# VH-VL binders against a9kqm9, part 1

All scores and structures are predictions.

Target 1, 255 residues: a9kqm9
Amino acid sequence: MRIIISPAKKMVENIEALPVCGEPSFIDQTNQLLTYLKSLSYEEAKEIWNCNDQLATMNFERIASMNLKTKLTPAILSYQGIQYQYMAPEVLEKDQLEYIQEHLYILSGFYGILKPLDGVTAYRLEMQAKVNLSDKKDLYEFWGSLLYNKLREETDFILNLASKEYSKCIERYVTEDVRLVTCVFGERKGEKVIEKGTYAKMARGEMVRYMAEHKISTMSEVKKFDRLDFSYDENLSNETKLVFLKGESNVRDRK
Unless a header shows other numbers, all headers, positions and changes below count from the first letter of the chain; antibody chains are not in Kabat numbers.
F, E and O are the ipSAE of ESMFold2-Fast, ESMFold2 and OpenDDE, as the mean of both directions, binder to target and target to binder. V2 is 0.75 times the mean of E and O plus 0.25 times the DockQ between their complexes.
[cut] marks letters that were taken out.

## First folded at step 1 (VH-VL; framework fv_tixagevimab)

Design t01
Fold by ESMFold2-Fast, scan of step 1:
Parts: C-alpha cells; structure tokens; sequence
Structure t01 (fold): chain C 255 residues (1-255), chain A 122 residues (1-122), chain B 109 residues (1-109)
C-alpha cells in the first residue's frame, strides 16, 4: 500500500527537527524544470506563476539562485499549511516516522513525487502550471505516466489523500489491476455530501497521522478512522471511494 | 534566419584583456542560454562558461573562473565574454553557441557563431 | 570534473561502411545532458545529437545516438563522403564544467 497527498504552496527552509534522508527520485526532471524556469524572462515566469508582482519578484530571485543540492529541508517539514499542521510530522515517534517514510508520497509539480524525508529546496510551482517545454503544454504532459509507474512498481493499492489537481497525474494511468481508493471527507446536506476545503485538508493530514499511529496497511483498517468527528459511511462508499461524514459519530457510537 | 554574429579578430599583448561580442537575431534571445567555447589550432574544443540569458546566471569552468566574465545585454540581444590577464596559450578561436530549452534534453546548442580569432603575442 | 574519453582516436573507413564512435564518462551522466557535434576544418561545430539520442533539425537519419550512464555511442549507418570529419561528445549536466571529449577523427581509407 502507498498513500499519496498534496503538497502546499507555502514552504519553509532550514528546519532540522528531522533528518534529510534521500534525494528526490526524479531530480533529473526537476533539474530540467529548474533550467527551464531560469531561462524565462520575468514576464514569462510571472505568467506561469499567475501572481502579483511582489510574489513574482520573490520567486524569480529564488529560482535565479536555486541550487537543488544545497540548503535542503526534509519535504514533510518544508510544506506548510493546515494539512501539515494536523499531520504534525515533527512530533512523530521513530516507528511512526518509519511508517510514513515507507508508505507516504507527496506529489509535487516541481519534484514530481517525494518521500517525506527527501531533501528539497523551497519553490512555487503547482501541478496546474502552464509550462511550455518542448511539445509539452503543462506539467501533466511533462510528468506523463512517470509518477504512476513509480507507484505501480511498489504497490497495487494506492490510497488517495490528494486533491484532484494532484491526483489527476495518477488517475489517468490507472489500470484495472491497480486499486486506487480515494478518501472523501464531507458533511451530509440532505442527500448530498459536501466537502469543505479546510475540513478536508485537516482530515487528510490527520488520516496520515492516524495511519502511522496504528500501522495501517489494509482498507478495512482505513475505514476505522474516527478523528475530527468523522466516521465512515458504508452506504455512500464503494470499492474506489471511502466516504467519511462529519458530525455522525453518534450513529457509530451506538454499535 | 536564426543566427549568432561575433565581433572581429583581435590581436592582444600578454597581460591585457579581450572582450568578444555575440549578437543574436531571428530567435527569442531572452529564452536561451549562451555557452562560450574555444579551440586552439589543431586542438580539442574547450568549454569556458555559459550564461542563462533571462536570469543572468553564469557558470564558469574552474580553469577560467578567475579571469572570465560572461554578460549579456537584453536590449541589444548581445552576449559578451571578457577574458583578462591574457597569456600566449589563450591564442585560439572563440565560439559562442545559443541553446534553446527542449525539455527532455535540456539545452540543445544548435545555433553557433562564426568564431572570433584571438591572438596573444609577446 | 567529468572527463569524457572518446574512442577510437582515428577511424579509417570507406564510403558506405558503418561508423561506431564511443564516448565514455568518468562519472555517470544523465542521457538528457549528452550531445554530439561534427566539425570540419575551419568551421564551427554542428550539433548532430542532443539528449543522447535526439537528432537535431536537418540531421540525416543515418546519424543516431544511444547509451546511458557512462557509455554513449554515435553511429553513422552508411558513411557518405561529407561525413568524414571530427566528432565530439559533450556533457552539459547541472555541475560545470560542461566538458568535451578529445574527438574522434573519421577519415577516408
């Protein structure tokens, strides 16, 4: 089993609470992207980042001086945001850290796919970015099947805790002999399930922590997730989608 | 259509500096990288350094690090290589070459200048 | 840092024959950063192959590149009279210097 999750837009450097242990698997492709970004004019780069001048200037200067082998931070500590706050990787115990290093992959527009302790430098490049490299119009075309092929070599069961922007780079290549199961964290509103972004991000981070604490390896165990007032709903779930509903724990508590 | 045109031949005394220009036309200069290479008569190609035009970032061979400066002027689409503290062994033809980013292969240096002969004599 | 060693130094062949040129690196080189050039006397080098195996625009199909890691090959399937020249490999990875091999001269027999 492997777990995939989204990165975050905000990144920090020089955090040493956990060791850097390994180099990103597709560092050669990352170097191609870095070389491309360094070759762009300010105007061209700003279009790719689709941001204001202040942020574009900061990123242009960052890319200009970037070295992929220096000032490295473990990926899991570099990404900031509510998902990573609830995962709380810096306070994981040794056996829990070993669990996520074996099972967890972080998807990245710039690095492709990362283990938690891979050494990274701070960047800004979302998977939806419209790069223009050779005959490739965006990062989905740039990465192609490369990320899926890496996962497929290691497992036939992939648990998706990533947003659709990132999971699309895996989903389009899945064959019927591989099980891709997506977790949905939502609230019931009549006959519909509504997923609120903030609560979903919290739940995805908490699920990673929960899985590490319980050394989870099967779908049956994943279904027992009960953090943040979420509980599994068998009737809304199927073989490729596990639905967790917020606010219905009283139903589960009666059994 | 796409071309690089270099400045004319130079004859210099030892201890002086030379600055060679390389003017681009027919392609988007700002999206390219320019490398500088030299070749003494009957000898192999020797890499000097390169510049990523858009960012101005440079990298130099360690042999030349102390003496070479590569720059560009985006308003005139021109790259420059300046080599200081000239010695007789710096006598060579100096080439600039522009590469466009191709993604899978990084830079392909398919546009070359005609070469500039630099003679250093005592 | 990375030394490229080309072999043979000189290859004497007749038109119509196959030429196989070797380029060996002292350290592993990503195939994305390996190029081959042709140079004739008094001329600038001409790009033949980039990314170890991609033909440059206008280069005839008889030229092909292959290899990975430390061993790279340029093949000319059937030599034409205009192919007698000096051939250089170059690596241009993330760590400078971007070094050239010493060249292989393909000469008429």
Amino acid sequence: as target 1 above (255 residues)
Amino acid sequence: QMQLVQSGPEVKKPGTSVKVSCKASGFTFTSSAVQWVRQARGQRLEWIGWIVVGSGNTNYAQKFQERVTITRDMSTSTAYMELSSLRSEDTAVYYCAAGRYYGSGSYAFDIWGQGTMVTVSS
Amino acid sequence: EIVLTQSPGTLSLSPGERATLSCRASQSVSSSYLAWYQQKPGQAPRLLIYGASSRATGIPDRFSGSGSGTDFTLTISRLEPEDFAVYYCQQYGSSPPYTFGQGTKVEIK
Scores: ipSAE 0.000, ipTM 0.382, lowest interface PAE 20.1, mean pLDDT 86

Design t02
Fold by ESMFold2-Fast, scan of step 1:
Structure t02 (fold): chain C 255 residues (1-255), chain A 122 residues (1-122), chain B 109 residues (1-109)
Amino acid sequence: as target 1 above (255 residues)
Amino acid sequence: QMQLVQSGPEVKKPGTSVKVSCKASGFTFTSSAVQWVRQARGQRLEWIGWIVVGSGNTNYAQKFQERVTITRDMSTSTAYMELSSLRSEDTAVYYCAARKYSSGWYDAFDIWGQGTMVTVSS
Amino acid sequence: EIVLTQSPGTLSLSPGERATLSCRASQSVSSSYLAWYQQKPGQAPRLLIYGASSRATGIPDRFSGSGSGTDFTLTISRLEPEDFAVYYCQQYGSSPPYTFGQGTKVEIK
């Protein structure tokens, strides 16, 4: 089994709580993207980032001085946000860190795909960014099947904890011999399940921690996730989707 | 249009097993769940168990757990219920019912089979 | 296991009258997973109401469902001759086992 998860827009550098234990698998493609980004004017780069002037200026300066091989931070400690706060990788025990290093992949517009302890530099480049390089019109075309092929050589069971923006680069290539199962963390509203972004991000991070704590490797174990007031719902789930509902009022007999 | 068609009536001796089939048509079987329910003559509906077709996950009522196995064959869009160690008390009409998944939610169990009479006698 | 208790066991009424059927759960049941079925002799059950209050396709508007928590009600506003049948509630909650009530017979006087 392998787990895929989204990155975050916010990143920090110079965190030394965990060691860097590898280089990103597609560093050569990342270098192509870096060369492209360095070639852009400020206005062109800002258009790609789709952000305010303060963030655009910071990232433009970051790209100009970026070196992919120096002052690296482990990926799992660099990404910031509520997903990574709930995962709390900095306090994982050694065997739990080994679990996520073996099973977890972080998807990235810039790096493609990352192991938790791969060394990264801070960047901004979402998978949906409209780049124009090497006859490719966006990052989905740029990465193509590379990320899926990397996962496929290691597993036939992929647990998706990534947002649609990122899981899309894997989903389009899945064949019948590979099981891609997506976790949905939502609330019931009539006949609909609605995902509130904040709670979904919290749950995705917490699920990674839960899986590491319990050394989970099977679907039946994933279904036992019961943190943050979420509980598995068999009726709403199927072969490709595991639905966890927040605040479910159905309480089973404990005898 | 959407339909479940069950196998024909069975007459079995005590101690044997029976396997009832439930063939789906007119809807996407792989995105559905199938429950099995029985009813003895003049008695209440009794839930036996269910299967989520896509995953193959099953759950059974405690009363039947040691004797029932629910399976499916996605290539033929057919669900099965096998009940072993038959007793005269197992004489009943057995129904399958399907709940289809649509728009992110499962619909209710609105598609029912016609029922299969299973008679257990010497 | 969640036990569903229906009341009354039998309801004897004339066409045109209002029928009110109760279903009580031993534990709280999400309203999204409570259904009502109608069954006539020799026939499979027919879904009437799901999610406690949503009418199934093709079900006349004289049928309505309500309730939450442990108390659920099926109402038939004006009985038609074809409505004399046995009615069952079912909870099909977030996790099995799913359970049926024992049924309420609505019979003609």
Scores: ipSAE 0.000, ipTM 0.379, lowest interface PAE 20.0, mean pLDDT 86

Design t03
Fold by ESMFold2-Fast, scan of step 1:
Structure t03 (fold): chain C 255 residues (1-255), chain A 122 residues (1-122), chain B 109 residues (1-109)
Amino acid sequence: as target 1 above (255 residues)
Amino acid sequence: QMQLVQSGPEVKKPGTSVKVSCKASGFTFTSSAVQWVRQARGQRLEWIGWIVVGSGNTNYAQKFQERVTITRDMSTSTAYMELSSLRSEDTAVYYCAAPYRSGYSYGAFDIWGQGTMVTVSS
Amino acid sequence: EIVLTQSPGTLSLSPGERATLSCRASQSVSSSYLAWYQQKPGQAPRLLIYGASSRATGIPDRFSGSGSGTDFTLTISRLEPEDFAVYYCQQYGSSPRYTFGQGTKVEIK
């Protein structure tokens, strides 16, 4: 079993709490993207990043001076945000860290696919970024089946904890002999299930931690997830979709 | 140790096309971008376009966009620049070049081919 | 379109003298995206300076670059016989993406 999860837009460098234990599998493809990004004008790069001037300037400077071998940070410590806050990789025990190093893959527009302890430098390039690659329509075509083939080489059971933007890289290539199971973290509103982005991200991070703590390897064990007031709902779930419902909404104040 | 080696000189008649090759060695070709520049006798360097080898993505100078095609062959580590509808004004030395891979800000050209003389005459 | 204008067109000097070459841009160019090249007869250009002031690997310390905005300078502190060549400036940071100056010929007096 392998687990796939989304990256984050915000990244930090110079975190040495955990060692770098490997190089990204598709570093050659990353170097092709770096060459492309270095060829862009500031205006073109800013359009791709779709962000304000302060953030665009920071990233343009990063790309201009970027060396894929310099100032490396373990991927799992570099990505910042609520998903990674709830995962809390920096406080995992040794055997739990070994679990995620074996089972967890982080998807990336720039690196393709990363193990937690692969060495990375900070970048900004989401999978749906509007790149202009003449032989390839977008990053989905650029990566093609490479990421799926990497996973298929190691497993026939993939647990999807990534957002749709990233899971599309895998979903389109799945064949009937591979099990791709997606976790949905939502709340019941009448006849519908509503997935709110903030606590779906919390739950995805928490699920990784939960799986590491319990050394989970089967779907039946995943169904026992009970963190953050979520519980598995058999009636809304099926063989490729596991639905976890949050109790009555107590996260946001109602007007 | 990166090296670019170009094909030999060409003599072409007006209205025909020319295809110049640029073979890479001493590095991972797929990780590179190949630039094309020309220089007519006694004139400035003129940028034609580039290709990001891994993706095949190209970018051409507006002046050449309708007549130039840049391609690559991954199996032979070779980039190609084809220029069509040749005129006497296209007589020039054509160079391929690759940006230095680390330590340089945004794409200055460190590795150059030896140049290919293309003469267009009747 | 950014136009790069080099001056003088020809600089006649003797070995041991200082050479000062100018490159003027029609619009402001970030110093991070200004390069200098040397070209000898029958040879491809050779990168000397990138980012306005950083020497490329293997380039002797007699070569130095400076400048910002629209005015950039390449200085050769003491000309050696092998330095008599044509020098080109290049911007690589804005549209059009790669623009070259017309060159300055440094020739022996």
Scores: ipSAE 0.000, ipTM 0.391, lowest interface PAE 18.5, mean pLDDT 84

Design t04
Fold by ESMFold2-Fast, scan of step 1:
Structure t04 (fold): chain C 255 residues (1-255), chain A 124 residues (1-124), chain B 109 residues (1-109)
Amino acid sequence: as target 1 above (255 residues)
Amino acid sequence: QMQLVQSGPEVKKPGTSVKVSCKASGFTFTSSAVQWVRQARGQRLEWIGWIVVGSGNTNYAQKFQERVTITRDMSTSTAYMELSSLRSEDTAVYYCARGYTYRGSYSYDAFDIWGQGTMVTVSS
Amino acid sequence: EIVLTQSPGTLSLSPGERATLSCRASQSVSSSYLAWYQQKPGQAPRLLIYGASSRATGIPDRFSGSGSGTDFTLTISRLEPEDFAVYYCQQYGSSPPYTFGQGTKVEIK
């Protein structure tokens, strides 16, 4: 089994709470993207990043001086945001950290795919960024089947905790001999189920922590996730989609 | 017409340096990267290094890192490769080529336009 | 570094015949980053195929490339007199250095 999860837009460097224990698998492709980004004008780069001038200026300067081999931070500590706050990787026990190093992959527009302790530099490049790389119309074409093939080398069961933007680079290549199972974290509003972004990000991070704490390896164990007031709903789930509803377990337990 | 035109042949003594030029025309020089490759008689092509023209950033093969310097002059659309401490084993034809094309019909790293080559002979 | 080994070393054929050239990598190479070049005596190499199977601008339809992983093939469906040359494969997708095969000479029988 392997777990895939989204990166975050905000990144920090020089965090030494955990060691760097590897190099990104596709550092050569990353070097090609870095060369491309260094060739862009400020206006072209800003268009790709789709952000305000302050953030664009910071990233433009970052790219100009970027070295992929020095001043590295473990990927899992570099990405910042509510998903990584709830995962809280810096306080994982040794055996829990070993679990995520073995099972977890972070998808990245810039690095492709990362193990938690791979050494990274801070960047900004989302998978759906509007890049134009010669014969490749976007990053989905640039990465092609490469990321899926990496996962397929190691497993026939992939648990998807990534957003659609990132899981698309895997989903389109899945064959019937590989099981890709997506977790949905939603709330019931009348007859509808709505996935709220903040709660979904919290739940994805918490699920990684939960899986590490319990050394989970099977779907039946994943279905027992009960953190953040979420509970598995068998009727809304199927073989490729596990639905967890917020707030339903307390109502059912009291009846 | 897109082309790279290199300087003429050189005959050098061991221990000296050679500087080969590569002039671009017919395409946007600043958005490209220039590769340097050599080939000794009857041997395979051997990669030396590259320069990203816009930024001036270079990358060199470890074998050549201490002896090679690649530069460019934006005003004349010309790239240069200088190889120092020449040995007889450096006798080869040296080629420049366009790689890492950010726009156009070719993939980024395939060498789609080549200079005609510069014969460098190192003899005592 | 990735070593590329080409076979055969020499291929003796007549105009009109089909040529099949092999390139084997010492470790896996993404098909996106494998190229084929043609070189005639006294001339610079000419790009034929990039990304294992994409034909370069101006290259005739008789040239085609295929393969993935460690095994790649260049095919010339019907040799013309101008096709008798040395052919090199190249990988350009691993951290530098980028490496070339030793070449296959296609010569007239």
Scores: ipSAE 0.000, ipTM 0.378, lowest interface PAE 21.1, mean pLDDT 85

Design t05
Fold by ESMFold2-Fast, scan of step 1:
Structure t05 (fold): chain C 255 residues (1-255), chain A 119 residues (1-119), chain B 109 residues (1-109)
Amino acid sequence: as target 1 above (255 residues)
Amino acid sequence: QMQLVQSGPEVKKPGTSVKVSCKASGFTFTSSAVQWVRQARGQRLEWIGWIVVGSGNTNYAQKFQERVTITRDMSTSTAYMELSSLRSEDTAVYYCAAVKYYRGAFDIWGQGTMVTVSS
Amino acid sequence: EIVLTQSPGTLSLSPGERATLSCRASQSVSSSYLAWYQQKPGQAPRLLIYGASSRATGIPDRFSGSGSGTDFTLTISRLEPEDFAVYYCQQYGSSPPYTFGQGTKVEIK
């Protein structure tokens, strides 16, 4: 099995204490994107980044001097945010980190797909970004089936812990012989299940750590996730969707 | 099993170069980093440098950066450390070590290669 | 560069006794980047502890690490005959260079 997760918009460099243990698989495609980004005017780049002037200025200057082979940080340490805070990669034990290095992939608009310890430079480029290179109008067209093909080569069971923005680049190519199972972390609001972004990100990060701690390899083991007041709901789940509900008192109090 | 196997002992004259090999087996070489450390008889371990196997990216201790070159050959799963302009003070056991884990600690060690520099 | 100083230089103890080894850094070292190694004559070092307190795979639970900032400790709760060796601390957080202490020899009384 392989697990896919979203990256984060905020990235740090200069967590230099760790040797990087791999190069991004599609570094050549990343170099094409970097060349493209360096060719853009400030206003064009800002449009792609969809961010405020301060962040746009920092990213524009970063791209101008960016080198994909220097100042490398392991991907899992570079991405910052609530998902990575709850995953807490820095407190993983040796065997737990080995688990995620073998099972976890981080999706990336800029790098395509990353193992946790692949060396990265800080960037800003979301998967939904609109581009204009090589007759491709967005990153979904740019990456095409490349990311899915890499995963398919390694597994027929993919556990999706990524947001829809990122999982789309995999979902659109799935065939019947590959099992793609998505985890939903939500709460009941009347007749619906709603994922609140912050809680969903917390749960996705916590799930990765939970899986590493328990060396999980099967769907039945994934269903036992019970952290952050979430519990599996059999009735709302199916063969491609595992629903975990927050604050379900009846399940918690059952005897 | 996860192993690093180093080349055999070397006896070199001052001013020459030595190239030590470190062959990986039993794990994915491309996803590892290889560290090089030396130890003179009865002395502390001294870090020389590292190479990220996948990218070829290197980092060297300032003391060695003018004389050391670390490389790898992906096809043979082998890392190399070449030290030039050898001096008697370079006499030591040279170790390679693989780092496969986030913590960066040296998990898997080669058996060591004795390099003797003597005229 | 960060200098690591180990003490004592030599510990003479009997099997069954507790060994406490100290490692002091010249500058603050994140506990995430401090390791301990065991080395026996004619052998390569063996990783015992990483991240100041995490035991490496296959290392017996009698080995434990602790500490933060500039002061770190390796404890062997009950010495076994195979534990008599030289122990080195290492910081791998400041870069470059990574540095090692000068070693503490644990020898049989």
Scores: ipSAE 0.000, ipTM 0.390, lowest interface PAE 17.6, mean pLDDT 85

Design t06
Fold by ESMFold2-Fast, scan of step 1:
Structure t06 (fold): chain C 255 residues (1-255), chain A 120 residues (1-120), chain B 109 residues (1-109)
Amino acid sequence: as target 1 above (255 residues)
Amino acid sequence: QMQLVQSGPEVKKPGTSVKVSCKASGFTFTSSAVQWVRQARGQRLEWIGWIVVGSGNTNYAQKFQERVTITRDMSTSTAYMELSSLRSEDTAVYYCAARGWSYKYAFDIWGQGTMVTVSS
Amino acid sequence: EIVLTQSPGTLSLSPGERATLSCRASQSVSSSYLAWYQQKPGQAPRLLIYGASSRATGIPDRFSGSGSGTDFTLTISRLEPEDFAVYYCQQYGSSPPYTFGQGTKVEIK
């Protein structure tokens, strides 16, 4: 089994608490993207990043001086945000960190796909960014089937803990000989399940840590996830979608 | 068991080439990086080069740049090192070692070594 | 290219004694990228320490690593008969080349 998860927009550098172990698999493609980004005017880059002037200026200067081989930080320590806060990679025990290094992949608009301890430099480039490379209209076309093919070589069971923006890179290429199983973390609203972004991100990070703590490798074990008041719902789930509902684990009594 | 198994010893004449194989088993080869190192009798370990298996990217020590080629075959989980224009000074034991993107934060898995003897 | 210089070249000690081995880098090396290996005659190197101070799986706690910047140390707190071997340091990272020191031989006095 392999687990895929989303990156975060906020990144930090120069964290040496954990070793960098390995180079991103598609560094040549990353270099093509870096060359492209370096060729853009400030206004063109700002449009791609869709952010305010302060962030755009920072990223424009970062790209201008970026070297993919220097100032490297382990990917799992570089990404910041609520998903990574709940995963809490900095407090994982050695065997738990070993589990995620073996099983976890972080998807990235800039790097494509990353192991937790791959060396990265801070960037801003979401998968949905509208880049205009030669004959490619966006990053989905740029990466094509490359990321899926890498996962397929290693496993026939992929657990999706990524947001739709990132999982689309994998989903469109799945064949019947590979199981892609998506975890949905939501709340019931009548006959609908609603995923609230903050709680879903918390649950995805917590699930990675839960899986590392229990050395999980099967779907039956994943279904036992019970953190953050989520519980598996058999009726809303199927062979490719595992639904976890918040607040449904306790018996409700009425007087 | 995590293991790298190298091909058998080689005896070569000067000016020829040698290709040594390194077959991985018991770990995820496609997530690994493989380095090649040699050691002449009674001498230090000398780094030759490496390959990131997933991407195929290679890097070679300047001393070997013109003569060495490192490749891999993902379908057979095998890495290769080919050294051309052999000289008597190339007589050494050649090792492959893998750094898996698992719990190994350095090169933890080593092949048994392949003796390459270059003599007329 | 970073050059690693190990000292002493040979360390002659008896079982039960403490061994202290040094590795000096020509340029600053992140602690995250420094490893120590043990090699016995006719065998491949065995990883002892990675990231300057973390023991590899199965390595006894008498082996410890320390250091930062340009100066790194491998300590064997109480030598056992099987510890008499050659020890190499290596700097490694995402940016090769990965260089080795010339080795320190720990031999029985």
Scores: ipSAE 0.000, ipTM 0.394, lowest interface PAE 16.9, mean pLDDT 85

Design t07
Fold by ESMFold2-Fast, scan of step 1:
Structure t07 (fold): chain C 255 residues (1-255), chain A 123 residues (1-123), chain B 109 residues (1-109)
Amino acid sequence: as target 1 above (255 residues)
Amino acid sequence: QMQLVQSGPEVKKPGTSVKVSCKASGFTFTSSAVQWVRQARGQRLEWIGWIVVGSGNTNYAQKFQERVTITRDMSTSTAYMELSSLRSEDTAVYYCAASYYDSRGYKYAFDIWGQGTMVTVSS
Amino acid sequence: EIVLTQSPGTLSLSPGERATLSCRASQSVSSSYLAWYQQKPGQAPRLLIYGASSRATGIPDRFSGSGSGTDFTLTISRLEPEDFAVYYCQQYGSSPPYTFGQGTKVEIK
């Protein structure tokens, strides 16, 4: 089994708590994207990043001086945000770090797909960005089936803990010989399950940590996740979707 | 086989610089960290600094910070240590040693050592 | 910086005897980041033990490591003639400098 998870918009550099162990698999494609980004005017780059002037200026300067081989940080320590705070990779034990290095992949608009300890430089380039590289109108076209093909070489079971923006670059190519199972972390609203972004990100990070702590490799073990007031709901789940509801089964009243 | 091969002996005058090379073979260089250690005749091992090969990040012992630069060349799988403003007290055997990180991210101690490079500083 | 102090400075023994070497740290060292090396005259150090207790590849089982916190031990259960050498401990924690002890010389009595 492999686990896929989203990156984060905020990144830091020069974190040395864990070693850089390896180079991103598609560094040549990343170099094509870097060359493209360096060719853009400030106005063009800002439009792609869809951010305020302060962030755009910082990223424009970052891209201008970027070297993919220097000032590298392990991917899993570089991405900041609530998902990575709940995962807490810097305090994982040796065997837990080994687990995530074997099982976890981080999706990236800029790098494509990353192992936790792959060396990265800080960037801003979300998968939904509207790039224009030759005849490629966006990053989904740019990456095509490359990311799915890498995963299928290693496994026939992919556990999806990524947001839809990132998971669709894998979902688009799934064939019947590969099982892609998505975890949904939500709250019941009548007949609907609503996934609130903040709680979903917390749960995705916590699930990675939970899986590492328990050395999980099977669907039945994933279904036992019970952290952050979430619990598995058999009736809302199926072979490709595992639904975890916040608060429902941890309530000890009649309803 | 996993191996580090260092450049040959150097004889230098005080005030000059020396650059020692350390070429890796038989393991994934990009997944390693290389430390540099020296040992004067009959003395203890003294840590100089290290480089994480993949990132290029370096750290140096305070004693050497003003005079040492550690680099690497990924295309030739070679690490370098350059020591400037040489003094007679810098006469020692200089060793490189690699810590190999396997595909699981497991951090090993420095288990692959170069043969050593004798640097003699004399007038 | 973490200072590692080794004792004894010299250990004089005969082949077949047990050698016990100590390494004490000035502050707590994670057991995951304590190593022992053997060095013979004119040679580079050779890794014996990493992570305080894990034997390196090719190292005979007469070598064992133990300890945690500030107190670590290398044991050679039955000295062979080839084991007479200088032994160094090193801490290689997440933040350098990666300091060495001053060494223990194991010599023939």
Scores: ipSAE 0.000, ipTM 0.401, lowest interface PAE 18.7, mean pLDDT 85

